# VHH binders against Flagellar brake protein YcgR (ycgR), part 5

Target 1, 263 residues: Flagellar brake protein YcgR (ycgR), of Thauera aminoaromatica (c4kar8)
Amino acid sequence: MAELSTPSPASPAPLDGGRGDELEKFTLRGARQILQLLQDLITHRGLITAHTGGGHSFMTAVLKVDEERGRVVLDPSPDPQANRRALAAPRLTCVTQLDGIRIQFPLVGLGEGQDKGRPALFAPLPAEMLRLQRREFYRLQVPLAHELSCLLKAEDLARKPVEVSARVIDIGAGGVAVVVPTGAAEFVIGGTLPACRLALPDGEPIELDLEVRNLNRQTQRNGTEQLRVGLRFAALPRAADTRIQRYIFKTERALNAKARGGL
Below, E stands for the ipSAE of ESMFold2; O stands for the ipSAE of OpenDDE; V2 stands for 0.75 times the mean of E and O plus 0.25 times the DockQ between their complexes.

## First folded at step 11 (VHH)

Design k1 (framework vhh_8fcz_2; at its last look DockQ between E and O 0.01; V2 from the best seeds 0.00; counts 0 for: pae E 15.7 > 2, placed apart)
Fold by ESMFold2, look of step 11:
Structure k1 (fold): chain B 263 residues (1-263), chain A 120 residues (1-120)
Amino acid sequence: as target 1 above (263 residues)
Amino acid sequence: QVQLVESGGGLVQPGGSLRLSCAASGFTFSSYAMNWVRQPPGKGLEWVSGISGSGGSTTYADSVEGRFTIIRDNDKKMVYLQMTSLKTEDTAVYYCAKDLGYSTWEFDYEGQGTQVTVSS
């Protein structure tokens, strides 16, 4: 299978076990399949978000697979607190992407030790790996020149109403992803933001309800912190849906009129 | 310019079969996963099925799993959707889409798609 390695701008939050019947068709359980997929992550230098629970995570990578001992070797975090949380967690939920395909796998029995005299984290090979190849809707990468924004009606840390103007970075039929300054509001996965306003170039802003689906912290190259928020459209009226799809269509046509490079 | 041309739709009775085709040009076909999406009358787009660049991995929406089969031919730059045991709920315009990765995909909206109508 010949696929290009692609950059991973942000990994989605872990898919929960309550969706186990929906995810079974994407689950690898064969030992050779698991070893090959882990080796592919090593070869492509895949960055992994390792979730330790309670909303905490750290960045890591699979350094090698020790087939004789049946173990995977992980890069420890430079943050000692992250390593302590990982070692204390009952399981580590690893999320990454390979060529845009979501990979998720659990590690249990995480331990610390050394590999070639350097600190490392170790765990038994996972008994299963999720390889989700499901691209359900087109998501337009919004051109910066459009300055598309969404006014979010959220709450601050004191649970008081705040309005946050968030830049829209992608948009599809089912939702948007936005970027907001860290600390501007408190977002919780599964939370609902009622009566938000999506500003499209054509016509008046659309009033719509949004549901928070994922949160990813981003550090800009200038050192500033931003939060990427994945938002699903809740109860979207047909007229609003039509306007969103029309925007996507017109923008895609304009972009497709320009030559696109290979891969 | 990326072009995706769908064909093979038609009118069929419930329980019947159709094979949809998608001819691709203007990009390195084997480097991209491909998808079928559909738009039922008066509804938004919904994802149907996807296939990896090599054709080795396939995925399906729950509503079509076991009834539809996605196939690709990288030499001919074609994607197919073999549809069997069709239901009235499968009535839609069907589009093929190039997968961009990064949880995104694109398809040629300037194409008309191919209409599948399932009625008794």
Scores: ipSAE 0.000, ipTM 0.112, lowest interface PAE 15.7, mean pLDDT 76
Fold by OpenDDE, look of step 11:
Structure k1 (fold): chain B 263 residues (1-263), chain A 120 residues (1-120)
Amino acid sequence: as target 1 above (263 residues)
Amino acid sequence: QVQLVESGGGLVQPGGSLRLSCAASGFTFSSYAMNWVRQPPGKGLEWVSGISGSGGSTTYADSVEGRFTIIRDNDKKMVYLQMTSLKTEDTAVYYCAKDLGYSTWEFDYEGQGTQVTVSS
């Protein structure tokens, strides 16, 4: 009688998308913290995208936290097929946002049942929840209509000072990516560009120091080559940080609304 | 069904270069940002780089910034990671990961990964 070693319940797969040690500071593992965050989701009626793998997802919500049974109750999909996929999935990746903070958590061991006579999905409480401050991780692709620009103070090959007007293609709390014509200036990774000017739509340009972090040559569809320059904010005034954050938030919200069919 | 197939890994000496490739299928490729993630031996999954659906925006982990370049070809449904100045700490299984949404760094990976080993 070969004792079928019951496969040890596979430890819940770590949250996907980690930055190693950087992600750890954003991961909640305390039972009280997890419960509180789940309750907050309930209170705020936070809609959750539950990903079942294979590119499939459905919208759900946390309906209840059952502390006694150590489980979370989710709203099932109106699509029976989505529910079947969810139940068949080894793991659900739940994604939501609360107060502008991205929340991600895995659910393992999903089951179906009834809560107060209504169909519901049940899962054990997540072992961990990730709270990501968008500020640190998010890079906003700048809409072309916004025409963000950055005046770069750089040097040419002869080390002659040059000013280059660069289009901002993405922006985050930590920096910007810009595109410049090839040969417009010489950039050195790790080099500092002092007293540059970032133009936002909401007011006067922001003077700031930029550090070159990466350089990428790109060929456009028309065959023209351009240089993408990744720039870190080396010195950012406090007021400027606030403006940048506000711009990012506002723009992201607008883009999301548009994506949802909003005007 | 989403399919991601990584390739291009191998053994390289410190300071060397590799180019990873990811072939994507089963979804509207240009509508999703793509990522590279890696899992070093005995460690958890680490995000490496991301590129927007259009390819107009890229981002990198601090550990690889300035050394790695992510690019995509939407016509071919390919994502690439050019790695330069490789270090021993870059040794990992590298995975291509699809964003789960349009606006966040939420991603899932479906592939088997490709092994990158940096050793003298």
Scores: ipSAE 0.031, ipTM 0.444, lowest interface PAE 4.6, mean pLDDT 83
ESMFold2 (binder alone), look of step 11: mean pLDDT 82; pTM 0.833

Design k2 (framework vhh_7zox_3; at its last look DockQ between E and O 0.02; V2 from the best seeds 0.00; counts 0 for: pae E 17.0 > 2, placed apart)
Fold by OpenDDE, look of step 11:
Structure k2 (fold): chain B 263 residues (1-263), chain A 119 residues (1-119)
Amino acid sequence: as target 1 above (263 residues)
Amino acid sequence: DVQLVESGGGLVQPGGSLRLSCVASGFTFSSYAMGWVRQAPGKGLEWVSDISSGGSTGYADSVKGRFAISRDNAKNTLYLQMNRLKPEDTAVYYCAKDLGYSTWEFDYAGQGTQVTVSS
């Protein structure tokens, strides 16, 4: 009788301790952003794992966002014990994913009641929601309509300073990929490009330092050679990071909405 | 976009059998654990079964020995063979995608397929 040990719901792996500062970059605290994200979860019928502590969790979903009362309505567990644990827990840790991005948010002050005659759990709106974009892997493909550009401060073959306007083809929390004409500048992997300017649609360019991480030569269909440059944000002001994150979030939502036929 | 399309539900008598199918698209199916969850009328979501990318299976106690989960990675399809069905198995059954990294957390579900067990 091999006791097939139901794999104990692995405690959400501690968000690898990226320095507390890095997590802040991915934390939404804006009321509108939070509401929108919760609404998106409803729209997509996102499944949520609610962790109550002690290795216990249950599946739930956001049923409704009550903006007037400032509360979220969750689907209760069919297990009364799970619901009791949830209600007794000082904090519920909710984990889900939307569009390939892990979402984590705390709920505190859970209560039980009825919504439209059905049992439901209620909690105040979360004060924060974490969107963990794996910096290393998630890149937003920049829509052609946005025409993001990055002014690169580089050097030519003679080590003379040159400025190159590069089209941004993808962007993530950790950096950008750009395309430049071949021969426009010399790039060295591991080299830093100081005081570059990233142009976003929503305001003034962001000044930032970039580190060259990869170089790929591409031949276009027309026979023209282009250089794709992968760039890491070497030094990014906090305000700039917030703007970039906001842009990514907003753009992703728009793209997803369009893909769903909503726009 | 992740899409999960369930099929195979229906009306069956107690003791009968059904086979549910779920066709997945929009992600690398073979790289993710998959599962089935169900929601009975007036109840919350209940885990039914799951299968890892490697084929390891788990079952809720309520369905153990009666249900069998399997997958065909070449067809991007998840299956649930349900035998000896009981009235308490009546629910909407949802195909669910694992969040990734073998977390056994589910993030996406399909529209579901209705299973009704009634005499």
Scores: ipSAE 0.282, ipTM 0.734, lowest interface PAE 1.8, mean pLDDT 86
Fold by ESMFold2, look of step 11:
Structure k2 (fold): chain B 263 residues (1-263), chain A 119 residues (1-119)
Amino acid sequence: as target 1 above (263 residues)
Amino acid sequence: DVQLVESGGGLVQPGGSLRLSCVASGFTFSSYAMGWVRQAPGKGLEWVSDISSGGSTGYADSVKGRFAISRDNAKNTLYLQMNRLKPEDTAVYYCAKDLGYSTWEFDYAGQGTQVTVSS
């Protein structure tokens, strides 16, 4: 009898598309974000389960991204039948899980070819990638050089409207923390600040509603008193969420690259 | 102020059922995703289930098929129907506002309601 191998642990199944409204906030559609995430998979040498349909899958990896041709290069299976199923499939659903982050993306138009004289599979870059963070509420400490600001539409003690330009000191998927001079406005825990404007480095300011979560009084090194205001995004439009996630992702990548490859 | 008040916990036998409720106030309930997290004795927080503002649901593998989350926007109330309870479901259950797909430090959580599964 033929020798039976021990199967590798089953990879996570693709997420059901019926949860689309909950998954939208984890879906990357920006070309630069997609390229960055694919490069992360290459760098970590992530093993990917590619689902070809009909309950069939094979293990692969992203070998490289050909940015100039807009293609991703995949490792072919040693099983010729798996490669034939992949080439015949109208869609290849790729799933991987590294360091607690689930990544899922479709590939359409898979073809075969050579990469540096070795067999390889090719596909156009995916139009979207799902990236599920276990710590969705991570807060990036904003570099001072970025000078991120948020225009707060608040009220003074007499309930008169005031606008306060507040510097953003941290930002995450769920909110920001800002600093304002003591007395610039009155804030109430649980209160809402409608139509505030968050200024990111690129593009127009984002209009969004904020909810006050906490207030912390801080004395700076120079003796200046400031109020640190924790603000939650009350309801984020999809486009705003995408821009915020792109900023966080790009900034975190840049900071990590500088720390590891500096000089 | 945002307030979340959980109720419906108690002592049940293995295989029994409970229905948890969470009454919300201080925000527009229908506009927010809501969820349940739990903390077993001596353990950290564990994500149990969530429901989007549009009604889409998610469940931890440990409870899928046994628990059902729902919401009544007219009553500002979140529910968790728990069936076929096991001793490992024993925990304090918290409802949470703006809960994601993973256990996380979330914006608001209630005081919790104790669920004890024991014979």
Scores: ipSAE 0.000, ipTM 0.102, lowest interface PAE 17.0, mean pLDDT 76
ESMFold2 (binder alone), look of step 11: mean pLDDT 84; pTM 0.858

## First folded at step 13 (VHH; framework vhh_7pa5_2)

Design m1 (from f1 with G101S Y102W; at its last look DockQ between E and O 0.15; V2 from the best seeds 0.00; counts 0 for: pae E 4.0 > 2, placed apart)
Fold by ESMFold2, look of step 13:
Structure m1 (fold): chain B 263 residues (1-263), chain A 120 residues (1-120)
Amino acid sequence: as target 1 above (263 residues)
Amino acid sequence: QVQLVESGGGMVQPGGSLRLSCAASGFTFDYYAMSWVRRAPGKGPEWVSTISGSGGSTSYADSVKGRFTISRDNAKNTLYLQMNSLKPEDTALYYCAKDLSWSTWEFDYWGQGTQVTVSS
């Protein structure tokens, strides 16, 4: 055997639907805007990762937009199995970049056919497209060795104040995700946790207000349950934002240096 | 601005070899993973190989494993693909692609490509 295709390596994950309200201001819904952006992807030969679900994806590109029929035309994968998964999927989530701007859009109703005598995939134009700068979507996965923590000023079940030291598992410009033991505090989606303290290595902890955006119970390998809490920065002062971005940049540089052989 | 310029393509007989180069500018080259992607005539893009920013980690598509070798020279800001034991199915336009970070496999920039044609 001389040729076996592989799925794209693990990357890039679509943005979580749990951030829907946060992402609305970055969402294009106008037909002209969508057509223009799709045409820009064609012009720049955009390399698209199309996610079919279950951790599967394939690479594609937009070949053209058929305005008369309201359809977008995509390259099929050279892997027939990827094409079968795409056609069976209820939704294809496409992710790409254009000049450092992340673009994400759904395609539903994917079908197969021919374009100028060549196999192609067809779908109705997407109803929406996200355009995000790196700051607006990037979440650094915090290395365990950093033991980054956030002191949450929350309430217990009896509505009494309680402080919970939570491990930060990811951090971005818009917020953090933390884990806490199940039952450590009562969290309500939409609830505000005032005057929490985020501990970064480069100075005093940052005092900030957090809003609970999502809650997920998780069972660890040893059977214990933890609660993953997605937290949005409610109002982030410029100085705090600068410190967070510096931490992210410095940590990325250190991770790259480790891959370079310890420099 | 980021620029990626591929070269080294050409026509070769089956079993032959070629070495592709990608000259990079406009970014700190050694911070970012780099990949080769190819597009065969009438087909969509196909990932070929990735190398970490340091060069210490490499990965390959099954279809090229053992025949192709990705490498980089961070002092010269250049990415390479050594292609041996070439087959007609390797005929494609080959591009280099810049990773968003050191290993995320999300590409934010790519070149125009260099053509490789394997035929008798």
Scores: ipSAE 0.288, ipTM 0.727, lowest interface PAE 4.0, mean pLDDT 83
Fold by OpenDDE, look of step 13:
Structure m1 (fold): chain B 263 residues (1-263), chain A 120 residues (1-120)
Amino acid sequence: as target 1 above (263 residues)
Amino acid sequence: QVQLVESGGGMVQPGGSLRLSCAASGFTFDYYAMSWVRRAPGKGPEWVSTISGSGGSTSYADSVKGRFTISRDNAKNTLYLQMNSLKPEDTALYYCAKDLSWSTWEFDYWGQGTQVTVSS
């Protein structure tokens, strides 16, 4: 069993300003809505990842919403160093999920104290909370007829650079799953594959960096072993994102039409 | 609907052992990495361990390394955590979680948890 190195939490890329207009539709700014969402996180015992910057993060949860004082109470990390980083950070970026919806919100002005005799972190209520619907995490099963491929720049067992053409089996806004022959390359979870090329039907391949997120060895019915690799888009240009989204939308529409007997 | 149901928790003495199980349903189990997270009273959540979809890769928090073993049976859609040499500090509610992102400890689903209490 290959011992995986402790994942270095990549700071979520700041949602660059150009996605700002689209993100605005999913941003809650109403005080009641924010309070309700925070309460829902309490009710569901939401696991929150708080990013402090510099590639550091810790896990937390909302303990309480103090409406009277206008503050949120969070669990501190069991790691004192993480708490120090959190308190020193000008801003926390909190990320979680609820019912398949990604939730992201900033906290500013973090302090430490006690809640009911227990150590706690305190922050003013967030001014906004972003709710990203499931569609952003939706993975389209790629029809076999589309023959999507991704050229992976990887290394072999000898750490020699190799290029592997991999079939794309599913695609979403956040990444792709591909199938490669067993032994074609060595993959490490958390590793980055730079300057890969995703081939879409509508034009030139998209160059992008990919991060390995999951590995699954599968034996096919014919006895051939294949490796399924889950890949995250590490750096995706806006134009590329638009193309990917367009492809997904078009394909979904076509599949739905076919399912309805229209094609 | 995605469901994760933990079991196997209980009370044990220091130095004892437990095996936790998590039954998964509502998704293609072997497509996703799975993790254990624990939450102790008065402490925030703590990542414990992660296993890849195939089970070929595993990672552990330093606090449990050498004592805990994560495994999975994809045919049974079940995640396991073998806990040996348990310490009072291991007392917590243990959650099974479906990984969204390996590197950021982001999860999209988690169970209700199973209580582990280590006490003399």
Scores: ipSAE 0.769, ipTM 0.915, lowest interface PAE 0.6, mean pLDDT 87
ESMFold2 (binder alone), look of step 13: mean pLDDT 83; pTM 0.834

Design m2 (from f1 with S54D S59Y; at its last look DockQ between E and O 0.63; V2 from the best seeds 0.00; counts 0 for: DG spot H54, pae E 6.2 > 2, framework grips, grease 25.3 > 24.2)
Fold by OpenDDE, look of step 13:
Structure m2 (fold): chain B 263 residues (1-263), chain A 120 residues (1-120)
Amino acid sequence: as target 1 above (263 residues)
Amino acid sequence: QVQLVESGGGMVQPGGSLRLSCAASGFTFDYYAMSWVRRAPGKGPEWVSTISGDGGSTYYADSVKGRFTISRDNAKNTLYLQMNSLKPEDTALYYCAKDLGYSTWEFDYWGQGTQVTVSS
């Protein structure tokens, strides 16, 4: 009886490749804006993934915003162990979506208590909330049927050059996220993978350099371990950029058409 | 616009059965994994089950394994959850959610939910 270990939700990959400066444009720091966004999450019954670190996460939701006390009230996990981890964590990274826009915010100083006689988690209001609206940070979730791949030129644990075929799970103007088998190669954040090949459906693979921006080890729901690698496009030729953009637009259009009852 | 509309909830006795449905629109349904998530008062959201876009792979929380069955009809853009041997602990608002991936509990869209109440 293989104990299907509950997939430990990978720590949210740091938002790939955007220069720290670019992320500031999408960061809300205004108290009113933050409060409004949290209220919107309540209104929409936002499903939030809270990352506690170490590859652990749990699902939560905002129950209430207590403006008077300057705190947010969250649902606890039904898993007592998850709550213990959350309370022990120096910081929670909360990730959710609203209207297709990714929202990320940190919570620090988590405590437990009661809200209206029910168990709840409490934290001070977040100092900032990241809202990724712009296309620049837009990541197209690659439909599973497309089976996009990227051939990574990496090194193994012995620093021997290896080629790893990785499935592309999302793609944007700035980079890709891929999944690789654990142990297939050694990746270092900030490292460059030269002369990689991104396979798009519209022609020959694109040769490009990739910079490792994020690493997330995850146990899949099927029990397999995978490494999610966030990769930034390094020195992307204009022609390649155009092809990538074309693919994204074409795919989005197709998805939208199908959503509208089109083929 | 993406829409997910749950139905099929209700009140049942312990040991009873329900079948939930979720009508999906506004996206290529078969390209995405779909999940059920439930939220009970004071317990927070809980992942219940996921099914791959092609329906070939299914995943279940330990709490529902052997009792619940997730399925989908891609021709009808509909997700299902067959719930058997229901327990009071299964009482919750059940959401249909569009899954962003297999490794996380991240969703980009979810419905308003359908209430399931298991009580004697």
Scores: ipSAE 0.807, ipTM 0.933, lowest interface PAE 0.6, mean pLDDT 87
Fold by ESMFold2, look of step 13:
Structure m2 (fold): chain B 263 residues (1-263), chain A 120 residues (1-120)
Amino acid sequence: as target 1 above (263 residues)
Amino acid sequence: QVQLVESGGGMVQPGGSLRLSCAASGFTFDYYAMSWVRRAPGKGPEWVSTISGDGGSTYYADSVKGRFTISRDNAKNTLYLQMNSLKPEDTALYYCAKDLGYSTWEFDYWGQGTQVTVSS
């Protein structure tokens, strides 16, 4: 018997995007550039996560681009409820990776239909696609053995202070992603968490301010729900930035050295 | 560069067995969870199985429990999927995937896949 997480309503969680001005130089808006990038995803059989809001998502892939009708064709989910959520959503935020490049694009106006007699989802071509070279926005996957944590100074539903120790799952120059049990605190996208403490292995915790950028519910394999919280560094002193970059560099070097030992 | 190369697919009769392999390079293999994902003809991607970095925890989709076994050899940087009692419904392109994070549906890298065809 599968115990899929019972979906609960939650506010839609935007993907980590930073400031719009900072991302403009990585944003494709030309029709031919968009068509080519979608074709590259088809050719490489890209696995895409489509976010429907409220922390819900499903896996999909681009089947083809229908240039004559100006539409992209996607695989439907095997889960009928995921398809219903997708069709009801005002937009999908599609996220994937292709050879060190993060690709993110919105789809609006999703409909269902048939492609060559098989069920499919259809949407107009996206008006824009974000194409991020990962080395410019690198996010280190934190090794489990490091047990990195971040003490969040947050609030509960009654706006009373609460402290949450959250496990850090990735870290980059601009922020961290953490996981917390569902309901441990109330997080508001755009909200600021002052005086949080990031625990690195090398020394005393770093005190820093964090901004909530995205929220996504995740179901663990054992059926429990967690909340993935994307956090941006809001007021990062130079000394703290140096320590974070040093941790990333040392950890990356250690990971690369182990990989070369396997060559 | 991260590279994942699947192998071991082929054509097999219902009730048969196959063992898939995934050779990993370009990252510290035993620090990361790994997953198998499959894409059947005319259907979207479906998660199959996940194994923790140290190999101590394994997870399976209900459709494959009791028939499939995920494992890894961290000394050889290799992920495996033993598939027994195969059914026509298991026909799919099978990918190995590096997880982006703890228990997420977002994968960082995946291979080109290896085809498994189960037909009478």
Scores: ipSAE 0.071, ipTM 0.594, lowest interface PAE 6.2, mean pLDDT 80
ESMFold2 (binder alone), look of step 13: mean pLDDT 82; pTM 0.827

